# VH-VL binders against q0aze0: the designs that were tried, part 228

Target 1, 268 residues: q0aze0
Amino acid sequence: MKIILVNNRFKENTEKKAQEIAGQLSALNVEVIIDNGLDEPYAGTVDFIMVLGGDGTMLRAARRYGQRAIPVLGVNMGTVGFLSNIEINELAEYLPLILREEYSLEARMMLEVAVFQQQSLLTRVFCLNELLLRSNSPRMLSFALEISGQKLEPYRGDGLIVSTTTGSTAYSLSAGGPIADPQLDAFIVTPVASHIINKRPLVVSPEREISLHLLEEREAIIGIDGQIKMDFGAENRVLIKRAPHPLLMVNLKAKPFFTSIDRSLQRQ

## First folded at step 11 (VH-VL)

Design P24 (framework fv_ragifilimab)
Fold by ESMFold2-Fast, scan of step 11:
Structure P24 (fold): chain C 268 residues (1-268), chain A 124 residues (1-124), chain B 113 residues (1-113)
Amino acid sequence: as target 1 above (268 residues)
Amino acid sequence: QVQLVQSGAEVKKPGASVKVSCKGSGYTFTGYYMYWVRQAPGQGLEWIGVINPDSGGTTYNQKFKDRATMTVDKSISTAYMELSRLRSDDTAVYYCARVFESGSYYLDTPFDYWGQGTLVTVSS
Amino acid sequence: DIVMTQSPDSLAVSLGERATINCKSSQSVLYDSNNKNYLTWYQQKPGQPPKLLIYWASTRESGVPDRFSGSGSGTDFTLTISSLQAEDVAVYHCQQYYSYPLTFGQGTKLEIK
């Protein structure tokens, strides 16, 4: 058995804990590859991915490895979130189940985001939560949204979010989008501070292809999972599709989504 | 070990073109974006552009648009930057530098590797 | 374009003493969504390419000695060398990677007194 341990070396205790866990796994004849985010993703085949950290570390792991259809377990290291399944102090008790492959998998859809400059592909990125288009200046944006070739009336406002159902509780929620069951596959399209009356969030089939481009020369940015930021101008176009593979999240412990989100909203 | 090795120094007359190469080794060439940066003698660093070595897609600093052309030959893990219609103020050391592709244009992970530099002198 | 301005242009510091270099951006390089400053510091020794020292304004690159530290947020940033060593003689550059075009400060030359 070969496992990748994904950690955030910039969290002071995470690197030491990753080394400790690697030692425990090695003693059980498990080969361990440590990925602290600084090197290129491990290119070989692996059986399991263990993510040590919070939701941010899981989002990075999903971008690096999510398309390989390998089980991914989120192990929380002190920051409570939606993408971890167990706590670090529970890992020892669940480790035998991991090694015996006694767990269920929950498939979470991902986005494939392709950014073009005129006709040239600039970048292709996979993400678990969302793409955010927003203004990078005090001026509002004017932009075009197409869904499977269908051109909607122009949008005017601060931006737009195209989210997975997993991302429904991230930026989309803050912008007035619905809370979606992460087990559903759908795109959620949520306007950000729209100045056009009656622009509502849309919930569309994950088989749809979504494209965005600016109608006026403005300074804008594209944000991916709140971690990646890129400039977006009038010569740019973004194309969003369902990624070829979902992220396969390991479920060792029942973490009820609806009571978790309800509790989170009560604290606001 | 990761290395970026650039072509040797060039001397050009005003109005000519120069093409600088940058060969990557010790890593997956198509997995990392390539920046081009220059530094005039005694001056600061100036960004020229970035290329996705997998797709060939490019973004240029507006100042160099229409004069700079970035290309890649994946079969030999080599990136190229051509600058046309050279002026004396294009005299500079030209660098290539590696940026992690899955982080897109603005990294969610750090980068570290630069080529050794190519001195381009433009004089009559 | 975001304009990066360093101060001072040149600095002479005695061995073992503290060196402080400042960098100011014409607009904020703080991204609210991830609360990170898109600001790097490079060290460049004569005849060599720049070497990454600090990214995200305050995170040291692997292998960079603890005497180097970065601080600041938004528009005002500082690189500090707590106890200058002979090998630290170099030109130091700040760079923003918040917005295209990517821009650098003019550089600060650090010399031993």
Scores: ipSAE 0.339, ipTM 0.734, lowest interface PAE 4.5, mean pLDDT 87

Design P25 (framework fv_ragifilimab)
Fold by ESMFold2-Fast, scan of step 11:
Structure P25 (fold): chain C 268 residues (1-268), chain A 124 residues (1-124), chain B 113 residues (1-113)
Amino acid sequence: as target 1 above (268 residues)
Amino acid sequence: QVQLVQSGAEVKKPGASVKVSCKGSGYTFTGYYMYWVRQAPGQGLEWIGVINPDSGGTTYNQKFKDRATMTVDKSISTAYMELSRLRSDDTAVYYCARVFESGSYYLDTPFDYWGQGTLVTVSS
Amino acid sequence: DIVMTQSPDSLAVSLGERATINCKSSQSVLYDSNNKNYLTWYQQKPGQPPKLLIYWASTRESGVPDRFSGSGSGTDFTLTISSLQAEDVAVYHCQQYYSTPYTFGQGTKLEIK
């Protein structure tokens, strides 16, 4: 068995813990590849991915490995969030089940984001939560939204979020989007501080293609999962569609999504 | 392990074109963006543009967009920067550098490795 | 365009003493969603390409000695060398990668007294 152990080098003692776990796994004849974020993703074949950290580390793992159809387990090591399944102090208890492949998988849709300059593809990235288009100055954006060839009336405001259902509880929620069951596949399109009061969030089929471009030259940015930032100007266009493969998340114990989100909302 | 090797020094006349090459090794060439940067003698660094070696997509500094062309040949892991209609003030060391994000392999942390530089001298 | 301004243009510091180089951007290079400053520091010795020292304003590149540190946020940044060594004689450059065109400061030449 070969496992990638993903950690965040910049979190206190996380690398020490990763080395400790790698040693324990090696003693059980498991080959371990450590990915601390500083090198390119491991290119070889692996059987399992274990992510040590919080939601941010899981989002990075999803971008790096999510399209490979490999089981990914989130192990919480600090900040409590929505993407981990077990706590670090529970790992010893669940390790025999992991090694015997006794777990279920939950598929989570991902976005494929392609950014163009004129006719030329600048970049293509995958993400688990969302793409954010926003103004990078005090000036409001004027931009066009097209859904599967249907041109909507121009948007005016601070920006727009295109989110997965997993991302419904991330930035889309803060911008007034709905809470979605992550077992549903859909895009959620949420305006950010729209100047027009009747611009509402849209829930659309994940088979749709969504495109965005600016109608006036403005300083704007594209944000991916709150982690990646790209410049976006009037010569740019972004195309968003469902990624070819979902992220396969490991369930070793039941994850109570609705009670977790309800509790979070009560503690505002 | 990561290495960027550039072509040798060039001497050109005003009005000519120069094409500088940069060969990457020790990493997945299409996984990282590549900058082109120049430095005139005794002066600061000036960014020319960036290319995605996987797609060939480019973004240029407006100052250079009418004269500079960046391309890649993926089969030999080599990027090129061509500058046309050369002037004497184009005399500089031209560098390629591997930069922090790409469409194929995103890194949380930037890496920035530089080629050794190519001196381009423009004189009559 | 974001304009990067370094100060001083040159400085001379005795071996073992602290050297401080400042860099100011004309607008913020802090991305509030990830709380990262898109600011790097490079060291350049004569006849050599720039070498990455610090990225994300304060993160030291692998293999760079602990005496080098970066600090600051938004528009004001500092590179500190806590105990100058002879090998540290070089020109130091700051760069923003927040917005294209990516821009560099004019450079600071560091010499031994």
Scores: ipSAE 0.601, ipTM 0.822, lowest interface PAE 2.4, mean pLDDT 87

Design P26 (framework fv_ragifilimab)
Fold by ESMFold2-Fast, scan of step 11:
Structure P26 (fold): chain C 268 residues (1-268), chain A 124 residues (1-124), chain B 113 residues (1-113)
Amino acid sequence: as target 1 above (268 residues)
Amino acid sequence: QVQLVQSGAEVKKPGASVKVSCKGSGYTFTGYYMYWVRQAPGQGLEWIGVINPDSGGTTYNQKFKDRATMTVDKSISTAYMELSRLRSDDTAVYYCARVFESGSYYLDTPFDYWGQGTLVTVSS
Amino acid sequence: DIVMTQSPDSLAVSLGERATINCKSSQSVLYDSNNKNYLTWYQQKPGQPPKLLIYWASTRESGVPDRFSGSGSGTDFTLTISSLQAEDVAVYHCQQYYSTPWTFGQGTKLEIK
């Protein structure tokens, strides 16, 4: 068995713990590859991905490895989040189940984001939560939204979020978007501080293609999962579609979505 | 180990073009963005542009957009930067640089490996 | 464009003493979504390319001695060398990678007194 152990090098506790766990797994004849986020993703074949950290580390792991259709387990080491399944102090208890492949998988849709400079593909990234188009200055944006070739009336405002259902509880929620069952596959399109009276969040089929471009020269940025930032100008176009593979999240213990979100909303 | 090896020094007349090469080795060439930066003698660093070596997609500093062309030959793991209509104030050392990851962390990672530099002298 | 301004242009410090170099950006380079400052420091010796020292304003690159530290947020940043050594004689550059075009400070030349 070969496992990728994803951690965050900038958190000293997680780096030390990753080394300890790697040693324990190696003693059980498991080959371990450590990914601390600084090198390119491991290119070889692996059987399992274990993510040590919080939701941020899980989002990074999903972007790096989510398209490989490999089981991914979130192991929480700090702040309680939505994307981890077990706590670090529970790992020893569940490790035999992991090694025997005795767990269930939950599929979570991902976005495929392609950014073009003029006619050329600049970058292609995958993400679990959302793409955010945002103004990078006090001036509002004027931009075009197309859904599967259907051109909507121009948008004016601070920006737009295109979210997965998993991302419905992240930035889309803060911008007024709906809470969505993560078992559903859908895009949630949420305006950010729109100056157009009738602009509302949209829930659209995951088979749709969404494209965005600026109608006026403005300073704007594209944000991916709140972690990647790219400049976006009038010569840029972004195309968003459902990623070819969902993230396969490992369930070793029950973590009911609705109870968790209800509790979170009362505490916010 | 990761290495970026650039072509040798060039001397050009005003109005000519120069093409600088940068050969990567010791890593997956298409996995990392390639950046071009120049430094005039005794001056600070100035960014020219970036290329995705897998797709050939480019972003240029607007100052250089009309004169700079970045390309890649994946078969020999080599990136090129061509600057046309040279002026005397284009005299500089030109550097290529690689960042940690392409595709996923574009513009979120700093330059992590630099070529040795190519001196381009433009004189009349 | 974001303008990067370093101060001083040149600095002479005795061996073992603290050296401080400042960098100011014309607008914030802090991204509020990830709470990171897109600010990098480089060391450049004569005839050599820049070498990465610090990124995200305060994260030291692997292999860089502990005497180097970065601090600051938003528009005001500082590179500190706590106990200057002879090998630290170089030009130091700050850079923002928050927005294109990526821009660098003019450089600060550090010399031994």
Scores: ipSAE 0.511, ipTM 0.791, lowest interface PAE 2.8, mean pLDDT 87

Design P27 (framework fv_ragifilimab)
Fold by ESMFold2-Fast, scan of step 11:
Structure P27 (fold): chain C 268 residues (1-268), chain A 124 residues (1-124), chain B 113 residues (1-113)
Amino acid sequence: as target 1 above (268 residues)
Amino acid sequence: QVQLVQSGAEVKKPGASVKVSCKGSGYTFTGYYMYWVRQAPGQGLEWIGVINPDSGGTTYNQKFKDRATMTVDKSISTAYMELSRLRSDDTAVYYCARVFESGSYYLDTPFDYWGQGTLVTVSS
Amino acid sequence: DIVMTQSPDSLAVSLGERATINCKSSQSVLYDSNNKNYLTWYQQKPGQPPKLLIYWASTRESGVPDRFSGSGSGTDFTLTISSLQAEDVAVYHCQQYYSTPRTFGQGTKLEIK
């Protein structure tokens, strides 16, 4: 068995814990590759990916490895979140099940984001939560939204979010989007501070293609999973579609989504 | 081991063009953006633009957009920057850099690597 | 364009003493979604390319001695060398990568007294 152990190099505790766990796994005759974000993604074949950290570390692992159809387990090491399945102090208890491949998998859709300058592809990235288009200055954006070739009336406001259902509890929620069952596959399109009073969040088929471009020269950005920032100007166009493969999340114990979100909302 | 190796020094007359090469090794060439930056003698650094080696897509500093052309040859892991209609004030060391911003599939890789630089002298 | 201004233009500091270099951006380089400042510090010695010291305003690059530290947020940033060593003589540049075009400060030349 070969496992990639993903951690966050910018947190001292996670790096030390990753080394400790790697030693324990090696003692059990498991081959371990540590990915702390410094090197290119491991290119070889692996059987399992273990992510040590919070939701942010899981989002990074999903961008790097989500398209390979390899089981990914989130192991929480501190911050409250939705993407981990077990806590770090539970790992020893569940390790025998992992090694015997005794777990279920939950498929989570991902976005494929392609940014063009005119007809030239600038970049192509995958993400688990969302793409955010927003103004990088106090000025509002005027932008065009096209869904599967259908041109909507122009948007005017601070921006737009295109989210997966997994991302419905992330930035889209803060912008007024609906809470979606992560078992559903759909794009959620949520306006950010729209000047047009009747612009509502849209829930659309994950088979649709979504296109965005600016109608005026403005300083804007594309944000990916709240972690990656890209420049976006009037010469740019972004195309968003369903990624070829979902992230395969490992489910070792029941984690009740609805009671978890209900508690979070009541405490806020 | 990541390495960027640039072509040698050039001497050009005003009005000519220069093409500087930058060969990457020790990493996935198409996975990372490549910057081009210049530095005139005794002056600060000036950003020319960025190229995605996978797609050939470019973003230029407007100051250079009408004279600079960035290209790549993926088969030999080499990026090029051509600057046309050279003037004496284009005399500078030109650098390629694989900066900690990464390209297509490696947006969270923070490593930064610079070529050794290519001195371009523009004189009559 | 975001304009980067460094101060001072040149600085002389005795060995073992603290050196402080400032950098100001004409616009904020803080991305509030990830709470990161898109600012780097480079060290450049004569005849050599720039070497990355600090990114995200305060994160040291691997292999950079811990006497180097970065601080600040938004528009005002500082590079500090806590105990100057002879090998630290160089020109230091700040750079923003928040907006296109990427822009550098004019550089601060650090010398030993």
Scores: ipSAE 0.516, ipTM 0.794, lowest interface PAE 2.8, mean pLDDT 87

Design P28 (framework fv_ragifilimab)
Fold by ESMFold2-Fast, scan of step 11:
Structure P28 (fold): chain C 268 residues (1-268), chain A 124 residues (1-124), chain B 113 residues (1-113)
Amino acid sequence: as target 1 above (268 residues)
Amino acid sequence: QVQLVQSGAEVKKPGASVKVSCKGSGYTFTGYYMYWVRQAPGQGLEWIGVINPDSGGTTYNQKFKDRATMTVDKSISTAYMELSRLRSDDTAVYYCARVFESGSYYLDTPFDYWGQGTLVTVSS
Amino acid sequence: DIVMTQSPDSLAVSLGERATINCKSSQSVLYDSNNKNYLTWYQQKPGQPPKLLIYWASTRESGVPDRFSGSGSGTDFTLTISSLQAEDVAVYHCQQYYTTPLTFGQGTKLEIK
């Protein structure tokens, strides 16, 4: 068995814990590839991906490996989050189940985001939560939204979020979007501080293609999963569609999504 | 081992063009964005632009957009930066540099590996 | 455009003593969504290209000695060398990668007293 162990290079002491876990796995004849996020993603075949860290580390792992249809397990290391399944102190208990492939998989849709500079493809990225278009200044944006070729009335405001159902509890929630069952596949389109009072969040088919571009020269940013930041100007266009493969998340123990989100909202 | 090897020094007359090459080795050439930066004698560093070596997509510093052209030849893992209508104040060392992290995240990483530099002298 | 200003232009420090170089940006380079400062420090020795020292304002690049450290957030940043060694004589450049055009400070020349 070959396992990729993904850790957060930028968190103190996670490297030491990753080495400890790698040693334990090697003692069980498991080949371990450590991915700290800086080098090229491992190009060989692997059987399993273990993510050590919080939701941020899982989002990075999903962008790097989510399109390969490999089981991905989130192992929490002291942070509160929605994307981990077990705690680090539970790993030894669950390791035999992992090695025997005794677990279920939950498919989570991902976004494919393509950013163009005029007619040239500048970048293509995948993400698990959302794309955020926002102003990089106190000035409002004026922008066009097209859904499967249908041109909506222009938007004026601070920006727009295009989210997966997994991302419904991230930035989309803060902007007034609905809480979505992560078992559903859908795009959630949520305006950010719209000046037009009747611009409401939209829930649309994941087979739709979404296009965004600015109608006026403004300084704007595209954010991906709250981690990647790109400039976005009037010469740019972004195209968003369902990614070819969902992220396959490992379930070793039940996660009570609705009770977890309800408790989280009570703490606001 | 990652290496970026640039073409040799050039001397040009005002009004001419220069094309600097940068050959990458020791990594997947199409996996990392390539930046171009220059440094005039005794001056600071100045960014020219970035190219996605997989797609050929480019973003230029507006100051250079009218005169600079960045291209790649994937078959030989080589990037090029051509600067036209040269002026004496274009005299500088020109560097190629690779983005720090693999993938399509060009603004989220610093410059990890740099070429050795190409001195371009523009004089009449 | 974000303007990067370094201070001082040149600095002379005795071997074994602390060196401090400052960098100011004309606007914040902190991205509030990920809480990261898009600021990096490079070391450049005569006749050589720049070498990456520090990224994300305070993260030391692999292989860089622990006497180098970066600090600061938003618009004010500092590079510190806790105990100067002879091989540290160089020009140091700060850079922002928050937005295009990518911009650099003018450089700070570090010399031994």
Scores: ipSAE 0.522, ipTM 0.802, lowest interface PAE 2.9, mean pLDDT 88

